# VH-VL binders against DNA-directed RNA polymerase V subunit 5C (NRPE5C), part 4

Target 1, 233 residues: DNA-directed RNA polymerase V subunit 5C (NRPE5C), of Arabidopsis thaliana (Mouse-ear cress) (q9m1h8)
Amino acid sequence: MEETMAEEGCCENVESTFDDGTNCISKTEDTGGIESKRFYLARTTAFEMLRDRGYEVNEAELSLTLSEFRSVFGEKPELERLRICVPLRSDPKKKILVVFMGTEPITVKSVRALHIQISNNVGLHAMILVLQSKMNHFAQKALTTFPFTVETFPIEDLLVNITKHIQQPKIEILNKEEKEQLLRKHALEDKQLPYLQEKDSFVRYYGLKKKQVVKITYSKEPVGDFVTYRCII

## First folded at step 11 (VH-VL)

Design n1 (from m1 with heavy chain K31N)
Fold by OpenDDE, look of step 13:
Structure n1 (fold): chain C 233 residues (1-233), chain A 121 residues (1-121), chain B 107 residues (1-107)
Amino acid sequence: as target 1 above (233 residues)
Amino acid sequence: EVQLVESGGGLVKPGGSLRLSCAASGFTFSNAWMHWVRQAPGKGLEWVGRIKSKTEGGTTDYAAPVKGRFTISRDDSKNTLYLQMNSLKTEDTAVYYCAREYEWYYAFDIWGQGTLVTVSS
Amino acid sequence: SYELTQPLSVSVALGQTARITCSGDNIGSKYVHWYQQKPGQAPVLVIYDDSDRPSGIPERFSGSNSGNTATLTISRAQAGDEADYYCQVWDYSSDYVFGGGTKLTVL
């Protein structure tokens, strides 16, 4: 009856004092750092959008890093310096202006002040306002007093380029001829095309107009590509 | 001001030829689809034909009654639309309007005042 | 060929509502445009895409389109509304098609 002495192996709890040098990197989330990053993202997306709309965009603006952006514009960019003014590739006499608005409420007074400020800009045929605040209906109505089309984008809508999302279908914009060919080929009436609303993010990004048609290609493995057409309404 | 001005109308004998011109101003003519529409005296409007923009291929289409006899052309450098009419018939007697197609709509938003073509023996 | 049919004439009393019809096969599936033409003048686009108004066209002008009939409605008719009115469509087989026109008389 051999008493097998169960050697109680003292598991010495080596309290590894992980000196969690939690360097509290006080994320002093430098509020300036956040602001500059927002403007960088929005401005970059705006340039991409303008390029995709057929405007002449300098590749250097598209390739600008956040660090370079901060070096040029600082952590608290002056809004006027952020402005983009580029010509249309097909008509260099036509220019679009992108204006970054402040955080203050946009009023009729603000819109009128902007109108006066840009009145000396020759060849403006369009303007984009990047908004950080809500615009009231009176200010919206005041935008109709411009002699050209004014589009508004919440800055949040420009923080990410929707066309770069991997899950996004391929979108091709048809010209008038291609639209007509499509209708003829399929013996379709214009109203028989599926609709896409003007408020749609893609429609807004590309600046598509009512009655334009887009070709949308969905890639589904293993089935292949599915193509659909939609008319802007 | 956006304007179209037709010219070149007049009296011509059956089998004759005439060339109409339409001078465009106040808009980017080169991007516009341009049309000819005619109206016989005391009759309705009749589409004659179109020419697309050069960026859209610059192709032409014609109504059946004028096909093979009429030719539409454009000179974008002169902002001018043309209608060459050959083998004219009495039934071609009409006021001829040039018109601009309205953006993406198959409608006509700008019209000239027209030029009268009279085909008579 | 695609065809559009309009009444030859419509009469309306001053201040009343005029309705001008344009009939075509399945015209409701098309977009209809309307033109006003006064004597000795060029046509003027007054309605496009069934119901949209160009800039400068009074709100008295409205359009609708359903089934086989499009309608131009002119409310509160004025003497200056006396004109010929033409409907027009685009057709994939017939290209641009006009109606025969309707003479509107304001009484």
Scores: ipSAE 0.822, ipTM 0.954, lowest interface PAE 0.5, mean pLDDT 92
Fold by ESMFold2, fold request of step 14:
Structure n1 (fold): chain C 233 residues (1-233), chain A 121 residues (1-121), chain B 107 residues (1-107)
Amino acid sequence: as target 1 above (233 residues)
Amino acid sequence: EVQLVESGGGLVKPGGSLRLSCAASGFTFSNAWMHWVRQAPGKGLEWVGRIKSKTEGGTTDYAAPVKGRFTISRDDSKNTLYLQMNSLKTEDTAVYYCAREYEWYYAFDIWGQGTLVTVSS
Amino acid sequence: SYELTQPLSVSVALGQTARITCSGDNIGSKYVHWYQQKPGQAPVLVIYDDSDRPSGIPERFSGSNSGNTATLTISRAQAGDEADYYCQVWDYSSDYVFGGGTKLTVL
């Protein structure tokens, strides 16, 4: 059914390249298709992010095509159906929930409603909110009332997986023991490690906390690997 | 509430042995790096040793004055930290505190009230 | 092995600012933590990572660390601030090291 609708009209799934000053009805007709594509991209990135953070993610979700996504969720997906809940590989009783929020402004009332919706029998240790609107500072403060950490991502930040840039460095997260051994091996104090800010895109992607250390391996094309370490601050 | 409670202190003769316990509650004990810190009467704080979480190796480290005489262990099923003290000396007389390492900071955010060990003839 | 040095005592008038120093070789390259201990009580962490306050510690407690000296600063000293204060670091070769302690007397 989506194939037959995609054949009609002068509009395509390619924007800006057909900007010759002509208003195309097919571009306006495909508004639902644009939203489903946004959700598809963001949801796929969310699954990849959760896998890279150490959660158990079904491989089928990582390889889902846009066409398959639209067959399951439609052109205007219901947001509750998009939710993701997966267990941590290292401790399967700990689960993370990803919630896709609507376009309405997010208020304290919105946060309270979310509390009610997730209040029973989920075993959650963390939650991620994918936002389509701004959250005022009172709503942001209300997120601290959850018994676990809550992260927020604007949906726009999830439309592209930043770790899939061509020739991206390899990222490895050290545990606490590995960090101490690094410091002893190099006769370094904690304060002497180079820093990454908590707001850095890669730090946010991996959900890293202050004092954690990431090992970054750059592929130096002519010769060898270049390894550096960064401490979250 | 987060709490550490030491027990097992008392009077012991030089060369004797004593075992201290520290009961933990209100946090995930198995994830924590745990420490013993002592304070001789009227003196300053002195680090005794630590035990890492089992998931991060479960290894122990000791200050030089106690190495080879003291042994730190943990029982995660009972949320309990132990200090076995052997070959005690009068210089080991102190209040012994159980302490939790604060996340990744190499600092001590939770302390017990301490238990007194007196080594004298 | 790495050592930390503190003055034995510091006095401050009620309502004034107290400064307690902790000296060590290149201590500015380390994170310094501070503890308050009242008689017969366990230590309480009041500053970590040079200048950060745990929840519940009033803003009048602050810290700094540069060169060979770290400083705990207590503004608007109160009678309840009378206590012993210890600095502490981790060192890659000496592990956990405490200073000798400073008795703060509020006059």
Scores: ipSAE 0.481, ipTM 0.834, lowest interface PAE 2.4, mean pLDDT 86
Fold by OpenDDE, fold request of step 14:
Structure n1 (fold): chain C 233 residues (1-233), chain A 121 residues (1-121), chain B 107 residues (1-107)
Amino acid sequence: as target 1 above (233 residues)
Amino acid sequence: EVQLVESGGGLVKPGGSLRLSCAASGFTFSNAWMHWVRQAPGKGLEWVGRIKSKTEGGTTDYAAPVKGRFTISRDDSKNTLYLQMNSLKTEDTAVYYCAREYEWYYAFDIWGQGTLVTVSS
Amino acid sequence: SYELTQPLSVSVALGQTARITCSGDNIGSKYVHWYQQKPGQAPVLVIYDDSDRPSGIPERFSGSNSGNTATLTISRAQAGDEADYYCQVWDYSSDYVFGGGTKLTVL
C-alpha cells in the first residue's frame, strides 16, 4: 500500500477549532453537588492523562464512580485530599504531583505557599496545577522558580477527556528513532514537517515537548485512512 | 551535577587497539543518546559515532572514516559509554569527547573534558 | 555529503558586535546549533535550534538562520568571548555535521 503523502502545501495554521464539546453534557439533574462532580471529572481525566503519559496509575482510580468519589471525598472535597502523586513507570524515583487549586485568584503569595508546602516531597520531577481561577503574570513567572516543570490546566479543560471524543483522529506519539526513520525515509528536513503548537489541547494532554512528532490517522469513509505527521513547535 | 568523564586515552602504535570509557553521572544515562566526537590537534570537531538508548533500539551509527574499525557500546548498569578503536591510524590522533544528545534537538548539551589518543610509530 | 563552511577567523573590537557565519546548501531548512570552545576546554553549546539559548548562556549570544547562511551574533563582545566557534547540523544523509570552526579574536 503506497502511503501517498499528499504534498499539501505551506504550514497553514489550521486553528483546529475543537468545537466546544461542552454542550453535550446532558443536564442530567444529578442530585449531587455540582462542585463534587466537577472535581470527579477533572480528577478522573487527570489520572487518564497521567496514565497516557506513562505514569503508574491505579486502575481503581480510573474506574471510580461519581457515587464512590462522593463517598470518599464528600460533596465538598478538601482540595488537599484530591492531590495525585504518582511515579513514572520508567523511573519510579521520578514522581509527578497534581494539585487542585481553589477558586481564589492565584497570586505569587499562593504559589510561594505551595512551594513551601511541597518542599518536603522527595522525587518530584513535575507538577500539574489544576486551576479554577485566572493566574496573573507574576504568579506565572513564580512557577519558573520551581526546580521542576510546572504545567497549568484550567479545570474546564479536564472535565472531558479530549482523547475519548468519537470524532478524534488516532494519535500516535513517535519516539526519537521513529521520528528519525520518518525523516530518513522521506528525505525530509525537520522544518518540513507540518507544525502543531505547544498550546494545542492534545499536545498539552500528552505533555509533548518541542520537536516531538505525532502520527495522526484520519479515518474517512469511503476513502480510507489518511496518515499525516506533525512536529510540535 | 551532570557530568561526563572520559578515560582510556594514551599512546598507541598504528594498527593497534584502544578502548575508551566515558562515565556518566547526574542524569538518566539509559535514556540518553550518546556520542563520540573527536578533535585532531589544531583542527575542528568531527563526529565519530553514536549509540541510541536501548529503549530506542540501541543501534549505532558511525562516520565514514571510522566505520568498520570503531565500535560504540554502552553499559547502562554502570552508566558507562565505550569506544573500541581497532586498526588505529595516525589520522585517528585526537582528543576524544563523550557527549550527550540534547533531548530532541540533534545537538550536544553535555560534553566531557576529553581524552587524548595519540597514534604514532 | 552535506558540508558546512565557516570563515577561518573573525575579529571584533571590545564592546562591538561579532557575526560568525555558517554556510550550507539550503541550511535555512535545517536547525543549526553553535558551540563555543575556549583553548584547552571542551565545547559548550551556546545556541540550539537556530536561535534558542541554553540556560546560563548570556543574552548577548543570538542566532539566526535563513537561506544558505546561519549566523551567530555576539553583541557587546567581551574578552572572554575569544574562542573557536563551531556550527553543527543534523542531516538525514550525513548524520551529524560540524563546520570547520571560526576563531574569534577580541581586539
Scores: ipSAE 0.824, ipTM 0.958, lowest interface PAE 0.5, mean pLDDT 92
Fold by ESMFold2, look of step 13:
Structure n1 (fold): chain C 233 residues (1-233), chain A 121 residues (1-121), chain B 107 residues (1-107)
Amino acid sequence: as target 1 above (233 residues)
Amino acid sequence: EVQLVESGGGLVKPGGSLRLSCAASGFTFSNAWMHWVRQAPGKGLEWVGRIKSKTEGGTTDYAAPVKGRFTISRDDSKNTLYLQMNSLKTEDTAVYYCAREYEWYYAFDIWGQGTLVTVSS
Amino acid sequence: SYELTQPLSVSVALGQTARITCSGDNIGSKYVHWYQQKPGQAPVLVIYDDSDRPSGIPERFSGSNSGNTATLTISRAQAGDEADYYCQVWDYSSDYVFGGGTKLTVL
């Protein structure tokens, strides 16, 4: 890899190790401790999600413990220090940015300010906003003016990584050609595939778009593997 | 600013050959599945064929009337789609459009303005 | 080979609702797309996936699809809606198939 592929303004890293954290929310800390715990959990889930989406993620970020997080970022972290900027493994010139938003209401003005802040970030192809406030419909519409995909996640949705549930099936994403070959092989029309909703938590976790197909493999004894396909709608 | 511009149409005698070009701009051409669609004068639209992105195999598919006579190719470095038409027949007379497939929808969201091919003795 | 049938023409009074049909064997199992083509112009996608509108298409355009018939509906027809309209599907055996087209005349 060339050293020139790194983007200085996006790279915020923590070298400390990851503990096998307990997903305790609102039950363990004073007000500063609750805030830092929420950021820790959400940030860890975001790194895991980016890794699973194919981004280059430092292993140290995945293994960071809560106490190590607090040592580096404090009990009331500066939000800009929490930002994540990592390149896509398959194309290191393409980067994703994760921004942790504050508790202030998110308005059209807030979105425009963010747009200006990141206007010189070369190579951004996607962005995720982690929200602590409800985003009104006008602010949501303003996000569509970005030249790349912008996703939003309420911080509450990132406090646990949904893919870590016991007995979860194996998920494989088909490309467009693989989908078409599936349809032809089984004499199926596109509309005849079973559906997954675009708002489904697994669909959101992997960043899947309408019309993509996932192969779901259930490995259950003694019957063995059971394979199904679902189309995002 | 997304644009497709066809060129290379003209008058050709039956049995002749022509090569059409389609210049693309304003989108990532290398990711797109690209198509040729034709329309005989005063008639309806007819799909001619497609070429898939290279990353998904770069393969081609053709409508039955043109299979074996027409060849679709692409040059991703030049953002250009091509249609090589051989053994032309009078029924190949049409305006030829290049079109971009709309994501995964099997629909055509961007069309060129077309180039006229006339096959006549 | 899969075929789609459309009426040759449809007339509608200004301000009224036009309905253009596209018939095919079990077309309800397929996603139907609709194109508008004005004289001397390239087609424009106006409906995809039976009922969805691309950006910039007025909400007066809507679509439905069930059984053997898909329908394009144009509410409050305007003079500018006068055009040829084509339905289109993908079929696993015939690939991309267009209907024969319908000329909409606004009276």
Scores: ipSAE 0.454, ipTM 0.820, lowest interface PAE 2.1, mean pLDDT 86

Design n6 (from d3 with light chain S31Y)
Fold by OpenDDE, look of step 13:
Structure n6 (fold): chain C 233 residues (1-233), chain A 121 residues (1-121), chain B 107 residues (1-107)
Amino acid sequence: as target 1 above (233 residues)
Amino acid sequence: EVQLVESGGGLVKPGGSLRLSCAASGFTFSNAWMHWVRQAPGKGLEWVGRIKSKTEGGTTDYAAPVKGRFTISRDDSKNTLYLQMNSLKTEDTAVYYCAREYEWYYAFDIWGQGTLVTVSS
Amino acid sequence: SYELTQPLSVSVALGQTARITCSGDNIGSKYVHWYQQKPGQAPVLVIYDDSDRPSGIPERFSGSNSGNTATLTISRAQAGDEADYYCQVWDSSSDHVFGGGTKLTVL
């Protein structure tokens, strides 16, 4: 019964003072810088979207740099100052309003407050809400009380313009005549067109409605251009 | 309120001519595709023809029975649709309705009350 | 020319369900619209795109379309539903085509 005394070898903790002056650059997450950049990107994309929807957009707003944006709106922009109100090119009496919402939960109360705030705006025929928080069911229902169409976009969906993606096909929106000509030319019924859902990012970007048709051109080297048509459902 | 009001109906002899008008209100008439639909007494609805919006080319289409005899036109400045009817036949006797095409749906969402055209010797 | 066929008349007891059919060659590949016309009145759109209801049209009105037959269904028929009903489609060769109409009688 040999009691083998296990020698407790004193492993001397050599405190190697590696004075690695790793300057913990406290990433002071320039939270203000991140926020201002998000609003800049979203607002720019919103202007591009409105232009592409046929609204009158000032080119100066489209060419605004982040630095210029920050000089105008600051690092913590006031949400009301970020608002966009532009007329439709085809009907200057019709205006669309873009409203940037805060990070607070969107409630019926907040929607009603907004409704009151914008009630004096003459000629509003549409509104876009840019959301930074989830909207509950009651708040969504409250949006139907507006006398015009209200669209909602998570701010994340506006941080990048989907139409500028290098691999994006060329999209052309057909007018009603062009749609009819397409159907006649190919002896197609409306139901026989391939579908694109209303929730699709392109559909939402362009503000397309049900029954509209888009022409999609894919350029694939060396095969050439492939054209397809899709009807919004 | 969105409204269409037809006028110009009446009694006409075979071979005669008549011009119908449809006054539009409460919507952007210039953007609308407009139609004429008729209904003979005690009969069903019959599509007569259409005119597209000017922005869509302003072209017209007609049903076979009226092609070459009827002409649809519009005056957007007056929000008025017209139906010129020439070489009228007894079979053209009907209530004539103007109707708006419902956006993209190829349906008719707004109708006038109609105007009666009677072709009789 | 494209043609739509409807029954001349349909009768329904008060509170029962009426079904009005519209038949056409491969009509299921088209969108069907329905109109109600009361005596001495203009037609009123009651169903569009097979099954969608315009604002102000009661939920009692519904539509379906498959194969060669579209159907307008009027549930819980009321006396006020007595009218002529017309189906309509758009056709690439014939443009707008109406059915012959169906007289609905509420008993």
Scores: ipSAE 0.813, ipTM 0.950, lowest interface PAE 0.6, mean pLDDT 92
Fold by ESMFold2, look of step 13:
Parts: C-alpha cells; structure tokens; sequence
Structure n6 (fold): chain C 233 residues (1-233), chain A 121 residues (1-121), chain B 107 residues (1-107)
C-alpha cells in the first residue's frame, strides 16, 4: 500500500504533435491549430488592409480573437468559408473579393475554375488571392484575363500587418488632381520625383498603381516632420 | 469598341460662336479627364484645353490663345464632352479633336476623327 | 512657354531604320509621348513615357529620351509607316505641348 503522491517536476508541457520544428509554436499552445492560427492572422490583416483601402469592414471582424475564430471556423477551416466580400464605402456597388487558396499548385485550370465560380457575383471590381502555393507563368497570365484587377499575396506576407510597426512614417495617397497640383506648385515634372517600386510592401498593402504619388511624413522629436513625395513605378 | 465622335463643326464668321460636341462610348466617361486638341489646315497639333473628372474637381484648363473665349464642359449622364467657342477668330480655323487622357500618363490614347471649324468672312 | 522642335521631314528606305528627333530644353526631365497621324486620320498613340508601347503597337517602334533630345525609332520601316509623327509632353507651366510634326517618307 502506500499511496504516495510525488510532486517532482511540475511541467505542463503537452507532447508536441507538429512534424516540423523550424516554425515552432509554443508547446503549451493548441498543437492542432498551427494552420488555423495562420489563417486567422492573415484574414485579420486582410480586413485591416481592406479598411485602410476604403472598404466597409465590420468592426467585429477587426477585433476577432483567435479563440473566437476557431469557434466559428474550426481548427481546419474550410477555405471557402474564409472568403471576404466587402463593398467600397465610396461606391457600395463596387465589391472586392478575397479568396484563400489551398496548398495545391495553382494552374491555368484552377484559375479558370475560379473565374467560373465568381462569374455570377455582381459588382466585383477587384480580387485578392491569398496564396499557399506557387503560380506558374501560364496561371499568372490567366489572371490578366479577369475583367478587373487581381492581386496576389503569399499568406506569409499577411501574418503581420506591416503598418503597425513602431515609428513607421505616415503615408498619404494623393489622387490625380492632388498630384498635378503638387507638380505645378513646385514647377516639377513627373520624372523628377523620387521613385517607389510597385513591389514595395507599403505599395502592395495599399494597392497603389504606377504613377500614383505618396506623401511620406517622417516624424522625429528634435527637428519635427520631414516630408517627401514618391512616385510609384 | 471605345469611341469618340465629334460633331458641330462648320463655317462661321469672325466674332461668331459655335458649340462642338463629343460623344463617348465604350469606357467609363465620368472617370476620364477629357481634352480638346486642334490642328489648323496643313499645320501641327495644338492642345486647346481639358476638363477633369467631377470626382477630381471637374475643373478646366485652357491654352493661352483660347483662354477666356472657349469653355469646356461635360455631361456625364449623356457621356458627352462640349466645347463652346465664342469670339471666334480666323486663327481658330482647324480640325478639332476630342481625346481621352491615358490613365495617369498625360498622353492621349483615344481620339475622335475630328470636326472641321472654318472661321472666315 | 515650353517648345518642342522636330525636323520637317525624314526619309527612310524600305526595311531600314528611321529616327525622328524631338528637341526641347531639358526634355530628358519630362516623359515624351509620340503619335502617328496618317492623311485624313486622327492621331494614334505609338509611344508613351519615352519608350513604352501601347497594346497593338509593334516592337519595331521604340523610343528614347535624354538630355535635350527624345528620339522615336522605327526599325524595318514599312510602307504603312509613312505618316506624320508628333512628340508631346506635359509641362507644369505650359500644360500639353506638341512638336511641330515630322513627315516620314518611306522610299
């Protein structure tokens, strides 16, 4: 008999069930939900991005917690349920669709299938594809046949919202009239503005296109604001 | 088919007035910055003026030789651009083209076939 | 106001390369656009932003711009290239400015 209870090593670690330690998640967290956490983070960033681009986004989507996300979508969410479709605030007839793609290679056939799926969706003026796989050249060319702009983001680029970094400069997007007034007031030509690449993360975050101009304000306490303008190329 | 079609040209005496129209089709006219460009017989192209989209302020700008005499307007519900020409001079004799500005490039990617305005005694 | 100067005419033998110049003070700091106009027709944009081609313009049309001179180059000239060619810029003080035009003759 003796019924002894020994308190030796108090570690509540759960045996790891993931098969790749290179992207290790804490052993004390939900081990079956690595992919659900990635979808949660990317989807939240997508909503923030759409809000910042001027789309009507429900506050509930922006403040959704991981736990709430999992209670609605599960630990292995069906990707079609993750789609986002929201109207532009300035023109509610124009909608943007965000589609989360699977891990299968993306081919011309998969792009054509997507085109058919969305053909009945009235009012789409833009689409964003969140990718987990590479697109070959033919699939990329197939995207250009859509009657609206299609952007692609690797899911990894959406796991963190880049605009939330401390000490990021203030970004203001000029419309076409504002750009012309800037050029006239300073007697400048378009070509004389410094450039910002289309591939730049901030450019992609805001969906900026070639020839648009951004006003960038850098703040520092001793000397105040430093303002510069850059043209997208 | 993206098209611009001018109309309203003709013969007019110096000091007279004439109104040109440009009917647009095949694109979202209300988003476009639209221009008038003219070409005197046997001579080159000359920019006359432009009107911006209403969303971007709807303002107009004119070349110096026509400022104060010409007025550009637009009716987005009819997809139509107008040029009101007053106090016409013999120097205004030209084929008048309407043209669409190419996105943000300050170039003209779509032109009408033009309408002839002749100003003579 | 800002001015652009083009030669009145340029001749090229069939199959050879034509070069049409557009001169302006510091034109290299501006984006230059080029138009082709055949008799009795409206102009057609063939080059924009110095060197870019609109859809449907063959790659034998090319452009360059530096210093005080922009150049439209038409390689392997064809009879159908015979036309008047105009350069154009936007200028912050003069707005849109066209060159005087160059008649290209294909021999």
Amino acid sequence: as target 1 above (233 residues)
Amino acid sequence: EVQLVESGGGLVKPGGSLRLSCAASGFTFSNAWMHWVRQAPGKGLEWVGRIKSKTEGGTTDYAAPVKGRFTISRDDSKNTLYLQMNSLKTEDTAVYYCAREYEWYYAFDIWGQGTLVTVSS
Amino acid sequence: SYELTQPLSVSVALGQTARITCSGDNIGSKYVHWYQQKPGQAPVLVIYDDSDRPSGIPERFSGSNSGNTATLTISRAQAGDEADYYCQVWDSSSDHVFGGGTKLTVL
Scores: ipSAE 0.449, ipTM 0.820, lowest interface PAE 2.5, mean pLDDT 86

